VH-VL binders against q9h9l3. Designs and how they scored, part 5

Target 1, 176 residues: q9h9l3
Amino acid sequence: PRKMVAIDCEMVGTGPKGHVSSLARCSIVNYNGDVLYDEYILPPCHIVDYRTRWSGIRKQHMVNATPFKIARGQILKILTGKIVVGHAIHNDFKALQYFHPKSLTRDTSHIPPLNRKADCPENATMSLKHLTKKLLNRDIQVGKSGHSSVEDAQATMELYKLVEVEWEEHLARNPP

## First folded at step 3 (VH-VL)

Design e43 (framework fv_nivolumab)
Fold by ESMFold2-Fast, scan of step 3:
Structure e43 (fold): chain C 176 residues (1-176), chain A 122 residues (1-122), chain B 107 residues (1-107)
Amino acid sequence: as target 1 above (176 residues)
Amino acid sequence: QVQLVESGGGVVQPGRSLRLDCKASGFTFSYYGMHWVRQAPGKGLEWVAVISYDGSKKYYADSVKGRFTISRDNSKNTLFLQMNSLRAEDTAVYYCAKGSYRYDSTGYFDYWGQGTLVTVSS
Amino acid sequence: EIVLTQSPATLSLSPGERATLSCRASQSVSSYLAWYQQKPGQAPRLLIYDASNRATGIPARFSGSGSGTDFTLTISSLEPEDFAVYYCQQSYNWPLTFGQGTKVEIK
C-alpha cells in the first residue's frame, strides 16, 4: 500500500477559436485502482470546442458539472503530500494551475525502463494506449466516443507498478 | 474542427535560412506529437522531423539532421521548423501533420495542413 | 530504415471495378501501417490506420488487411472520386517512412 495516486484529466477548448485548453474532467485512482475522484468540471470560460472525439465530453456533462474553483480545491486536497502518477502529467498540473513537487511526481511517459520494456527508442514518447497494449496486453481507449479518464488513470497506475521498485531505487540514487 | 495552417514558405537562395510555422486548432495541442512531412514537386511523401508532445524529444530524417530544427510553443498552439543551410533538394511542399496517439511521437497522421511551398533556387 | 515498396506503380481501372494495392515492408512493422489518399493540389487524407481500421468518415468500400511485411488496400468498387495516388506509411520504427505511391487512374 502506498500513499500514491494516479491522475488523468480531459480538456475542452475555450478562448479565441477554442485555442485554450481548459480542465473539464478529472479522475484520480488509488494504488489498487479504486476511484477516489471522478467529476466533470465546468471551466470558468465559455466552451467553444468540446473536442468530444478525444475528451468524451458533451454539453450534457456540463449541466451539473462542478465549477472549476471548487473542483480544483477538492483535487488538490487529494494530491497534496502524495506521490502522483500520470502519463504526460505536466499537462494535468497545468490544467489544474498547480505545481506538484518533482520529488513526488512520476510521469510514465518519461520513465526509461518502461520504454526499454516496450522496445521503444529513448528519443520518443509512447502513448498510454501503446504502452498498455505492449506491456499489459490490454486495449484501452477503444472506439470513437472519447477517452475514459478513469480507464486511463487505472492503466497508468498499473504501468507504473511494473517498474516501481526499479524506478524508486533510481530516484533515491538520483534525486530530482 | 481540426485545422493545421502552415506559413512561411517562399523562394530562397541556396545556403539561406527559412522558418515555417504551423498554427493548430480543434484539439489539445499539448497532448500530441507533431511532424513535418515534405513532398518534392511530382514526387512522393518524405518524413522530415518529429517533436514530442512536450517538446523534450525530437527526431530528424538523416537528410535534414544538423540543418533543420523542430520546435513548438504549446501556449500558442504553434509548431515551427527552422531550416538552415538550404539546398536545392529541399525544394518541396512542407506539410504539418498531427500524430494520432495521445502523447505518442510515433503513429499515423490523422490530420494534415494544406502545405506551404519552399523553393530553393539560384 | 524500413523501406516500403508499393505495387503496382499505376493501376488503370474503370469505375465500378475492384482495386487492390500492395505495400511490402523490408522488415516486419507488425500492424503499424497506415494508408493515405492524395489528390492533385491537396494534402494527403488518412484512409486506414493500424493496418485494418477505417478512419472517421471513410466509406466502407475502403478496407485494409495484412500484418508483418505484407499489406493490402482494397477499394471494392471504384467511385469517380477514388482516382488518386495512394501511399502506405509505417510507424513501427524511426525514421517514419512512406511507400513511393500507387496511382489509380481512369482507363
Scores: ipSAE 0.215, ipTM 0.740, lowest interface PAE 3.9, mean pLDDT 90

Design e45 (framework fv_nivolumab)
Fold by ESMFold2-Fast, scan of step 3:
Formats: sequence, C-alpha cells, structure tokens
Structure e45 (fold): chain C 176 residues (1-176), chain A 122 residues (1-122), chain B 107 residues (1-107)
Amino acid sequence: as target 1 above (176 residues)
Amino acid sequence: QVQLVESGGGVVQPGRSLRLDCKASGFTFSSYWMHWVRQAPGKGLEWVAVISYDGSKKYYADSVKGRFTISRDNSKNTLFLQMNSLRAEDTAVYYCAKGSYRYDSTGYFDYWGQGTLVTVSS
Amino acid sequence: EIVLTQSPATLSLSPGERATLSCRASQSVSSYLAWYQQKPGQAPRLLIYDASNRATGIPARFSGSGSGTDFTLTISSLEPEDFAVYYCQQSYNWPLTFGQGTKVEIK
C-alpha cells in the first residue's frame, strides 16, 4: 500500500547574521490534498530575519506558535514510513533536522519526466511556480506578501501525480 | 538544465576596473543566494562574495572588500560583480555559483558556471 | 575565519584501490561541510553536502562522514574518472572557506 504525503516548509533566518534557516511553518497534505498538518513553529533561537517577502512569516505569527521540539515530534510521526513528496525537499528536511530515506523521498524539482511535460530541459531545477503554471494552469506564490506553504504542498502533490506511474516504475528499476 | 553563464572576463591593467555578468536559467533565480568563487591559475578555490535572494544582504572576502561590489537584477536573472582597483593577485577564473537551499544563506554550491578568466597584468 | 586543512596534499593510488581524504576545521562547523570534485579545465562538481549526503547523480562509491572538526571523504574503489582534485568547503560561518585541495593521482 502506498502511503504518500506532500510537505512544504517556510523558514526564517536565525544564528549569526541570520545565516541559518530555521523552521517557522510546516504544511503537510495527503494524496488528495487534504491538510494533515499546518502550524507556525517557534525556532529555539532568536529570529534575526523573518524573510517575510518569501516566507510570509511575520512577528505576530510567532505568538503562540508551537515550539520546535514539539512540532518536530508531531511532523516526524506523520512522515515516518511514508513516501514524502516535496519541491527542493532537502531544504525542508534540513530545517526539520531529519533524515528521510531516499527510497521514500520524491523531489519534484529533480524529476526529469515532469520537466519534459513542462517543455523544460530534463535536468533543470524548475521553480514550483513555473511548473504549476505550465502543467496545472494555476498561479501560486502571487504577490509580495510571501508564500502559502499549504498552497505549495497541494501544488507539489498534484504535480507528482502527473508523473507518478512513470516515475515509480523508473525507481523500481533504478533504486536510489 | 540549470545553467549559469559567466561573461565579461579579459585582460586588464592593474588599477583598472572590470564587470562580470552571470546569466542564470532553469531555476527561480529570485529565491536563491548567489555567489562568486575564484581560482588563481594552479591554485585552489577562494570564495569571493555573496548576495541574498532579494539583494538586501551582501558579504565579501577580506581580500576584495572595498574594491568589489556584488549586485543582481532578478527581472533579468543576472548576477554581477563589479571589480575596481584590480591587482595582479586578482588574476583568476571567476565562477558564478548557486546556493543550494531556497532563501538560506548557509549552504553548498549545487551548480556552477563554466567560469570566465580575468587576467590582471601590465 | 575558519581554516580547513586537507590531508594528504597528494594521494597516489591505482584503480580499484580505496581512497580516504581528510578535512580538518580550525573550529567546529557542526555538519555544514561539503565536498567537491574538480577536473582540469572544468568547474567543480558537488559530491557530498551536509557532511554525509550524496548529491544527485553521484555514484555510491563516494561517501562522507564526520562532524565538528574532523571530516572524511571515502571513495571505496577508484574508477579511472575519479582521478581529480577534491575540495572540502564549510558553510557554517562567514566568510565561506575551502580547503587547499587533495590531488588524487594515478600511481
């Protein structure tokens, strides 16, 4: 049985000069796009740079946000043992300080058949916004007020479903 | 294909200026920190400068601080390095390099350009 | 700045042999360390990121280990195309720094 979820995280800058990306929001959706998890998350370190234009995170979102340690435990319970789909998903796993097996990871920024369907070079790293517009005829990440991680996770799952059969067959023949 | 294409290299005299361009394609340029890394002939890699995804933050190696300026134009997917007061020690192949993590200043370089040679000699 | 010291400077081996390359940091860089391969006339190629993760398309014979100040890149069985210069790089703090490189050459 296929147990599959899609994830998208938003990060803020912490540490010296805000150079460290720390988890500040996480959204997880199931195969049908239903929200399983969506919480603002309080980093254990002081936030130096909210990166609001991109993350959509503002100071008010940190009020009553779930502490990182608790949020991480909740998220990992959802991800463990499942096929996890994401776009540039290494960023999300790094922010979670989590190792997910490569055999159960699907990164829509590195699936050649998906780029081919979008009339893009197969080995290019295309943005989620571009692939979603080309293949789903939908505009995401609109405006200058930051991204919606729920919207991004839903788009990511829908994109993966376009190539799921072909890509799973490829992975069965060429295990990571 | 993610592509980074450098241009603007050449031979210049000490004390002169040169501008390098890096044209990016195949990824959301406006979401990534971008770097310049150089390599003198027969020597190792030296990090030169970085610019944040929105252009608001810039950091430089001490060897170039005050002489080089990094900038970007997200509408044109182009990264720039303005090099002033050039010295013989600045002779190197200059690489444009992409930060690996979206919005994160801390990362590795997952893609590099082919490099452009800058020779500073009299 | 954080200084990365690679050893040995040159490693002379034959195809099929195991290569072990060391990178030591002057202070802890946690796991914020990457390894690159460079061949003459070419740009560097990412091999390993965050100390132990293989980059996309990198063969299983390449592995990274370590944390803090001591890091190792291992090539389990050298192929002819693996003879190159290898660099470590820290992304823990500004300025970003590279090791001086280890040249893996044919014996």
Scores: ipSAE 0.006, ipTM 0.566, lowest interface PAE 10.1, mean pLDDT 89

Design e52 (framework fv_amlenetug)
Fold by OpenDDE, second read of step 4:
Parts: C-alpha cells; sequence; structure tokens
Structure e52 (fold): chain C 176 residues (1-176), chain A 122 residues (1-122), chain B 108 residues (1-108)
C-alpha cells in the first residue's frame, strides 16, 4: 500500500485588498502523526492581512520564512506518489498551485461514512473542529491563537483512520 | 503540574562561557516553543532567545546574537542556552519560559521557572 | 522592533482602590499576542492576562485586560495587599519579542 500523509495549510491575505489567499504555512504529518514538514512560507506578494485570528500567522513568522517557490518544491517532493489526506483539501492545493491526483486524494470534508459516524448528515460539509470534537473528543482551534496546521493535519489523519478501511474499499469499487 | 527548573548559573569572568539548562515536566515539551528571558538586578524583563517546538527555528535578541545559542533536547525535556563571550551587562537572572501555543515558536508565556543567576565579573 | 511603553512608571495606591495600567505599542499589535505579567519581589513573573483580555488560569476576576491596536490596559478593580508588585506587558506578534519597562504598583 502507498504511504499516507496528511496536509494542512494556513493562508494570509495578499493583493490590494488582501482578498487573495496566499500560502503562509504548510504542515505535513505521516500516518502516525509525526511531523514531516512544517514551514512558514513567504508569499511572493506583500502581505496585507495576516488573518492572525484564524491563520495563526504573525509578522514574526514571516521572518526567514521559506520563499513560496522553494517551499512548493519541497512540499511536492513529499506528496508525490502518496495518498494525501486533508480537510477541504482543495483549498490547500489551490494555495500550493498544485493538484494531487484525485485517486490519491482523501478529503475528510467529503467522506460520508465519516459524517455518519459523527451523527451528521452524510452529504453535509462539516468543519474539522466539529468532527474532531465529536469523533476524537479533542478540542482544536481553540483560543485566540488561530489554527495550528500541525494540529489540524494530525486531527485530519486521525479522523481518516477511523474510516480508512471502509472508505478505501469504497474507492476501490468506485474509483474516482 | 508544569514545572521548569533552571540550572547552570553562577559566577563567570568577562569573556567566559556558561551553559544554562532548563528541565521541563508536566507537559508535552516537544509540542511547545520555549524562551529564555533575563532580568538584570533591579531592572525589567528582557527577551533573550526563543526556539520552536521542534528546534528548527531560533531567534535572538540583538544584544546576544552571535554569542548565545539556544537549543533543546526533546527526548530529555530540556532547554539549553549556551552563552559565550559573556559581558558584564549579561549579568541577570535567567528564566526559562514555556510558550503557550502548541506547535509554535513563541507566544505568551504561561509558565516560568524560578530562574538562575548569572553574574559576569570584570 | 515593537516598543511597549508602560505608564505610569509607578502607581501609588491603597488597598481597595482601582488600578489602571497602560501599555502602548509603537505599532499595532494583534490582541491575541499581547500579554500581562505580574512579578513580586524575589519571584518569577506570573502570567495574568493573555490575548489582551483573557484571564489566565487561577487569576482572580479583579484582574482584567482590554485594548487593541496600540493601546492596552490592565485593570485591577480592587487592589488586594498581594497585588502590590511590578506589572509587565509583552508582545509576541513580531520579532524581537519585547516587554514593557514595567509599572510598579506600590502601597500608598
Amino acid sequence: as target 1 above (176 residues)
Amino acid sequence: EVQLLESGGGLVQTGGSLRLSCAASGFTFSSYGMTWVRQAPGKGLEWVSAISYSGSKTDYADSVKGRFTISRDNSQNTLYLQMNSLRAEDTAVYYCAKGSYRYDSTGYFDYWGQGTLVTVSS
Amino acid sequence: EIVLTQSPGTLSLSPGERATLSCRASQSVSSSYLAWYQQKPGQAPRLLIYGASSRATGIPDRFSGSGSGTDFTLTISRLEPEDFAVYYCQQSYDWPLTFGQGTKVEIK
């Protein structure tokens, strides 16, 4: 079986009004939750809004941050050939300007059995925070510090593990 | 219970070196950034150095850059501060402080050690 | 660097009185990363307030924090004898981390 990793990214606002979401942090963990990658990333454009309350990104994080192009190369190297697990992962890939093969992508925001297990509508899009609390009895994204991409990636992996067998069987019968 | 215990302080001559240690317990050490803060006698608090949870990121106050090195051993739950080329103005109580945000370099400090005194004599 | 200027330098008050301490930043600081500490003689600093307005665990409700942008305030609604100490504000929004110079709350 292919190796599995979970990814979570934090974005800041760039552009004239800060409406462009630019990658500012990326965290990747393995199946066991070990951090494989965790870097602050410098966007190519001036940061207008750090979105600190949500992103957890501060000015200090951009000091000596990895330039986007370099970071992207590093991240892609890690992701290549692996099953990539994420929550609403299309946002992460968009920020990375990279799209992983659909057959190797697992989005925990679109796994009906996961929602079912959490007593949520199967076709609803539930937040990572909610699923984590409901299924793992763990609080994430608490306080005023914003999100931790490492924590979120770990939670995402743990959630997926709950339905891994069932979902992988489903995908085998119904390849994307 | 979170505990931080500094050690390694003492009297040292100008130009000398000293290595401080901070033994941590009561929390997942490897998940939190750590910081050294010092306080000269009768003076205020001064940030000295910070290190991320993994140790991959470090930063220093301009006053100690090039002379001090912060490091950590997560397997031993220990924070270190290697101080070289010590100066009289480095005389202070040195506190290790726990960052409050998981998987971050530094935030506010929710726990402090009792400090260790470093005295640099001319 | 972000310079934090505290005022007043010394605040002389009696037990039971209200204490208002100011911390002004040289540039805007996200409230999430403004903290207040208390330090009593011969002791290590103790966290009082984090995120500008959140009270740390075990801190009495007579302590409160407020403010945003460049202006932050620590308020002690009714001073207790044990509250006479030095108080520091601190920011962790940008490098280098910086503390205010402190405000000494002393007994009148």
Scores: ipSAE 0.612, ipTM 0.881, lowest interface PAE 1.1, mean pLDDT 95
Fold by ESMFold2-Fast, scan of step 3:
Structure e52 (fold): chain C 176 residues (1-176), chain A 122 residues (1-122), chain B 108 residues (1-108)
Amino acid sequence: as target 1 above (176 residues)
Amino acid sequence: EVQLLESGGGLVQTGGSLRLSCAASGFTFSSYGMTWVRQAPGKGLEWVSAISYSGSKTDYADSVKGRFTISRDNSQNTLYLQMNSLRAEDTAVYYCAKGSYRYDSTGYFDYWGQGTLVTVSS
Amino acid sequence: EIVLTQSPGTLSLSPGERATLSCRASQSVSSSYLAWYQQKPGQAPRLLIYGASSRATGIPDRFSGSGSGTDFTLTISRLEPEDFAVYYCQQSYDWPLTFGQGTKVEIK
């Protein structure tokens, strides 16, 4: 079947009062968790708020970062035609200014069987940190300087694997 | 006008569980990080937990980690705090607060609810 | 964690006087992530200053913030009766988010 990858992006704030979320890092892993892409990305607009405690991005990371246009091209070549797994993934696609087909998109923040396994309400968005601890007994996003997008992408793939058979069957019967 | 209304507080016994809710209105809830801050009687402010605008990222004070779970329902404009294994030192007024910048995931808090009192006793 | 130490613990002044409140961080904090709040008895905190020096919406110009690195100051240039309250500084530079212990501004 189609190849599957997991993605996690980090955004910084640009525009007035940092209200615009601009891509500043992207990590992509394959089905086994091997890193296919991991780069810091330079937004085309001035960074107003690094959002460091969530993103892990600091001013030093922008030195020699890949310009957005170049990074976007590289990332889209990896994603095109593949099943893409992410957590709240539409925020990542928005930052990439990219539309990925819903039939090839898997969002671990909106998979009811996954929330059920974690004893969580089906309509609540549970954090990646919570689901990973509850279902994989693993602590991610520890430490004071923000979160590793590689770690997040790897955890997201492993979470999806827990429900992959059930969810793929559901999607085959109920195409999006 | 921004409004945040906490509910779910009350008297609970040590070891018990309680769920707090915060109903938000007057802003695009799904675009802002949210936080819970508590204040024990006669004491100062203590940050408890934060959640990003999408709900994808959370963090907790060490004193509540493993016992409390923050979550949100962006379709209902509601923030939650599930509190398990409650202790006497969890007794406090719990405030719901809104992050100031769109998408910055709760840095400082421009609007606060009125608070809900949680009393934990034996 | 970053510890914020406020001084003095209590400041006794009369209306019309200037209040100067200090907040010292245990390590350097980018000014962009330092805020000040006011709290009156029985009420929720109210944001006064964010980014060390920017006034929040609706805050009178008698309130001003300054500072960088480890030393931050909140100044109330001419105390009004409504300004007698507890004031907290807060950092959002790193996790966990922390507040100072508070400075009470009371009537002499």
Scores: ipSAE 0.229, ipTM 0.757, lowest interface PAE 4.9, mean pLDDT 89

Design e57 (framework fv_nivolumab)
Fold by ESMFold2-Fast, scan of step 3:
Structure e57 (fold): chain C 176 residues (1-176), chain A 122 residues (1-122), chain B 107 residues (1-107)
Amino acid sequence: as target 1 above (176 residues)
Amino acid sequence: QVQLVESGGGVVQPGRSLRLDCKASGFTFSSYGMHWVRQAPGKGLEWVAVISYDGSKKYYADSVKGRFTISRDNSKNTLFLQMNSLRAEDTAVYYCAKDTYRYDSSGYFDYWGQGTLVTVSS
Amino acid sequence: EIVLTQSPATLSLSPGERATLSCRASQSVSSYLAWYQQKPGQAPRLLIYDASNRATGIPARFSGSGSGTDFTLTISSLEPEDFAVYYCQQSYNWPLTFGQGTKVEIK
């Protein structure tokens, strides 16, 4: 019964010249990789730039998308009080306009033991694709039109599980 | 004015490592994707790697995948290329290049650095 | 990976003449094609993006056309500074790829 989830968000450009990053998709999976949440999310402002090469979002995905305020409420209900795992997770929290306690946050882009297992420098910010290929022998983010946020969240959870015991012991001795 | 200045090139033996730096100025570095493009002496251009504006997304050419790592420090306006397990065929002038799209990738390069020469020889 | 083939390899012309350079893709790249100019000892310079849009500061004598697999760069009247190597580049798919170049040289 682990109270741990993994999250991955996609953003689109809104505001003047598409400068503002607005949440457009969020996927959350449980410890076993089962999907708890996966919705396209409609920003409150007009979308100027879909950023499709990175986000995978197209205009068609917005037709039945959940409005931001409603989606945010649903997402925060799932995250509150749980250990939340992500990759470069500060971007996800920024898009959600949300602060999650550091003591309950796990960022697979900043876990030195994970980089060590992948034969990478401890202070480097390795991509999720690279770590997943090196450590899980699995290819993700295949193709040219952005990423599957479900696939990314699942990979992130699996990566964390490789270092969970070691990293939780480290955090118990060195609280954030 | 926009400037990109590469450094870290030199002569290295096969199998060793080298890190290239690219210092950016004259634009909001944290808002743009950055690329590395190389050119072997007397040959054409070869795209090497890209990193998104926030560092969360990266792609590599198959020839360097698993050996090279692209990274960035937005607080220092600096782009990096860590090159491991270097081969003779990695000998090239390495350019850092700025993507034309803010917060996304066009895959086109509007500004380039002067280049830094990496020679891999025994 | 998408392969770009440029022709001719070398184009020998005099100032004032029209230059026409070809780039063919191994599969459709829609309109996601750019052209760059490179002079000896210098970094490349973006001329055309999205097949036909001229980059900022590029003279009107440079024009691009085409879509799908066949693309053309035209220089309507060569100036002395235009004698250089020209590369096409696709941004339709990862990895990004360049053609092998066309050298425009003085006759």
Scores: ipSAE 0.000, ipTM 0.513, lowest interface PAE 13.1, mean pLDDT 88

Design e58 (framework fv_nivolumab)
Fold by ESMFold2-Fast, scan of step 3:
Structure e58 (fold): chain C 176 residues (1-176), chain A 122 residues (1-122), chain B 107 residues (1-107)
Amino acid sequence: as target 1 above (176 residues)
Amino acid sequence: QVQLVESGGGVVQPGRSLRLDCKASGFTFSSYGMHWVRQAPGKGLEWVAVISYDGSKKYYADSVKGRFTISRDNSKNTLFLQMNSLRAEDTAVYYCAKGGWRYDETGYFDYWGQGTLVTVSS
Amino acid sequence: EIVLTQSPATLSLSPGERATLSCRASQSVSSYLAWYQQKPGQAPRLLIYDASNRATGIPARFSGSGSGTDFTLTISSLEPEDFAVYYCQQSYNWPLTFGQGTKVEIK
């Protein structure tokens, strides 16, 4: 069967007024939640805004961080040919400057059965924190120290596993 | 519930080596960054080193870089500090401390061990 | 490295009085500042993390405030067990650093 991984990226602000989102950390976990990749990534542009409250990234993390070009190559080797699970995953792919086939992409922010299980409107875009609390009874992204991308990737995989059978059947009947 | 127990302290001559162990229980050891913090007699607290949850990332205070090595064995819930080329100024109580955030090696220390005394003297 | 300066070095008060302890950073640490209590012969104990969050089991009389370079720990009404040394600590940049401590002693 096809390998499945979950990904979560953290971005910092670069460019004019920090308006550009640049990759600064990436975590990838396997189906069982084991970490396959977790590195701080040095953007090619000057960091204007660390966005630390959300990203968890501070200046110290950029010391000896993996340069973007090298990190991107490592990450794409892991993702290529696999089913990739994420939450609002289009943001992660944009930061990676990467196109992943839609047929192999699973976005937990756009899975109606998952929202239904959480007693939320099926057409709403719910946050990872909300779905994880409702369905897994776990608090993630707590405090103002920023998010753990490993924790977020693990939660994302566990959320997907709750609807995997139902959603894979749906996708087989309705290919993207 | 959460407990950290240091061992390995003692009296050692300058230039010698010593290894400290910290046995953890009551939490998922493999999910947290672990730190060593020291305190010289009658002085304040000084951060020494950190190791990430999986052992892949390590950071040291400048005063110990190149001499001390932090490591961990997640299968045994044990943190280590290998101290080489010891100096009189390394004399301190060494505390094992748990990082407060899951999978984050930065941050505050929510639990501390009782400490183990290292005395470097002739 | 980021230097944390605690003031006063010693605070002499009586039980029931309010204690206000200051910690100033040489550069901004945002809100990544923690406070610890240490009694003679004991390990430090976490009181406050991320500037204002009270740690589990810490009494409501302890509160933290501030951001950037100026932080305060307040004990609203001192109990006998509160006479101890208090340290601030930043986690904004490597190396992690502590203030030199404020000793709260009985007048």
Scores: ipSAE 0.013, ipTM 0.645, lowest interface PAE 7.9, mean pLDDT 90

Design e59 (framework fv_nivolumab)
Fold by ESMFold2-Fast, scan of step 3:
Structure e59 (fold): chain C 176 residues (1-176), chain A 122 residues (1-122), chain B 107 residues (1-107)
Amino acid sequence: as target 1 above (176 residues)
Amino acid sequence: QVQLVESGGGVVQPGRSLRLDCKASGFTFSSYGMHWVRQAPGKGLEWVAVISYDGSKKYYADSVKGRFTISRDNSKNTLFLQMNSLRAEDTAVYYCARGAYKYESSDYFDYWGQGTLVTVSS
Amino acid sequence: EIVLTQSPATLSLSPGERATLSCRASQSVSSYLAWYQQKPGQAPRLLIYDASNRATGIPARFSGSGSGTDFTLTISSLEPEDFAVYYCQQSYNWPLTFGQGTKVEIK
C-alpha cells in the first residue's frame, strides 16, 4: 500500500510588490505525525515581503537556509509515489514547481465530509485553524510570530485521519 | 499598496437586479478569500457572502441565500456580487473585504473597499 | 448563529481617559475575535485580530484581551481621532457575525 505524508509550506513575497509567492519553509510529517523534513529554504529571488505574521519567517532564518534547488530535490524525493495530504495544497505544489498526481493528492480544504463533521457548509473552504479547533479541540496558529508549518502539517494529517476511511471509499468509487 | 474599489451601486426598484464589482490591486488576489459585508443606513455591519481563494466554494448569509450570487475572476483581479430580487431591506453600503489569512474563507478582514451604496426604493 | 453583544452602547469620555469596551459571545469563539474602528462616512479599519494581536499601523494605545466568551478592547489614553464606533467580529463559526457596536463619543 502507498505511504501517506502531510505537507505544509510557508511562502514569502518576491517579485514586483512582493506578489509572487516563493517557498521559504517546508515541513513534511508521516502518518503518525513524526517530522520527516523541516527546513528553511532560500528563494532564488530577492525577498520583498517576509509576510512574517503568517509565515513566521524573518531575515535570521535565511542565513543558513537551504537553497531552493537543493530543497526542492529533497522534498520531491519524499513526496514521489506517496499519498500527499495538505490544506489548500495546490499552492504548496505551485511554490515547489511540482505536479503531484490528483489520484495521490488529498486536500483538506476540499473534503465535504470533513466540513460536515465540523458543522460547516460543505461548499465552503474552512481554514486549517477553524477545522482543527472544531474537530480536534486544539488551537493552532496562535501568537504574534507567525505559523509553524510543522504544527500545521501535523494538524492536517490528524484532520485527514478523521475522514480517511469514508473519503478513500468515495475516491475509489469516483476516481479523480 | 493594497486597494479594493467597489462599483455598480445605485438606486433600483424592488424586485430588480444589480451587479457589484470590486477591483483588487496590490496583492496576489488568487490567494485570498473575498467577502461582501453590508451596512444599512444608521445600522451595524452584516456579513453577506464569501468566495474561496480559487472560486470553488461559496457561502451566504441566510438573508440573501438564493437571491445573491458571489463570483470572482482571478485573471482580472475582480470580485462580483450579483443581487437579484432586491428588497427594501437590502438597502445598504456594500463593502468588498479581503480575508486576512491566505486560503481561508472563515476569517477577519484586513482590507476594506470604500463601499458602494445600494438603495432599493419604489 | 453566534450573537456578539457589545457594551456599553455608548461610552462618553474626555481625551486622555482610558476606554474599556466589552464584547460577549453567546458561545465560545476561542480566540477568533477581531475589533474594528469606523468613523462616519468611512469603511471599517482593523484594529485587533485573534483577540489580542494589534494590526499593522495601529497605535500601541489599542490593546485587546480575552478568550472564549468575554473580550475587551482597551484604549489606554483617548486621542481626538479615537472617537468613533467600534465593532467586534467572530470568525469561529458560520455565519460570520459582528457585534452591534459601541460608540465612543466626547463627553
Scores: ipSAE 0.006, ipTM 0.556, lowest interface PAE 11.7, mean pLDDT 89

Design e60 (framework fv_nivolumab)
Fold by ESMFold2-Fast, scan of step 3:
Structure e60 (fold): chain C 176 residues (1-176), chain A 122 residues (1-122), chain B 107 residues (1-107)
Amino acid sequence: as target 1 above (176 residues)
Amino acid sequence: QVQLVESGGGVVQPGRSLRLDCKASGFTFSSYGMHWVRQAPGKGLEWVAVISYDGSKKYYADSVKGRFTISRDNSKNTLFLQMNSLRAEDTAVYYCAKSPYRWDSTGPFDYWGQGTLVTVSS
Amino acid sequence: EIVLTQSPATLSLSPGERATLSCRASQSVSSYLAWYQQKPGQAPRLLIYDASNRATGIPARFSGSGSGTDFTLTISSLEPEDFAVYYCQQSYNWPLTFGQGTKVEIK
């Protein structure tokens, strides 16, 4: 059996006028929602825009934050060989500069049965906040102080568990 | 079923103005950077402008800087390109294109509109 | 700005043949290079991103390789629908730039 984890990352704006997203926090939880990793991460480039309203990242969090190279190594060690669950997970992998095998990747923004349960079009890309409210009756990402990547990773795992049996059977018959 | 639909193209005389619209559907528009890319008849692709997910940051190709203005209305899922002081060399098919990563305005472009033709001639 | 040079300008091949397209950057773009296919009257279609990753729905006959300044797009066995113009694009630095294109045409 393969172990399963869920990941959520927060990104800050770097590059010209903050147009590039750089990793600034990563949270990983196990199947039961227990935290396996949660660190603030210092980008190797100058931060132009903390995007605090969304990311929850402030200048104080960058003090003693783990340098990107070190954090990346730690994170990839946790992800390698596991089924990794995320929401719009290609964003997280891009920020990590990492390519996880598609056969071991589960993206809750691209699971038709999950959208169907939420009364949404099967092939639409719905937000994590919307799916969590519809299917788990929970409000996440509330307020203007930024999101919690731990909360988001936990919600993502719980959402996947709602369709896990059905979706794993589908993937076994229709490998990616 | 991500869809981008451009409109507003047409024939216009040099020195005049034209506004292009791009209506988005099938994704959370307010979370993604958007771009305009153009292609002159028989020529290759040229990147024109970018706007960040929240509309606060913009960047332009040198060829259009000072003449074109990119903007967006996230409540209407619509991207705009206001083109002023049009020149013959602005004649092209204009595509709107979507950045693939949330909050990140860099390429590649995972979805493109069908394009709208702008012809600047006398 | 980073200049991308594609070669050859035109490839004349028959269905079933292997096509190899090159893209050379004027300075390193690391692995931030994408490939697009464009047919007459249509918008470009993303084929490959980050040098070697196939976009969703793209057939296995398309593959990309390379890093730094030298990149290759390979079509292992041309199908009739593959005759088109192909563009490379870098997303490493502003402004974003494209190569001038390689036309793959029927012999």
Scores: ipSAE 0.061, ipTM 0.684, lowest interface PAE 5.6, mean pLDDT 90

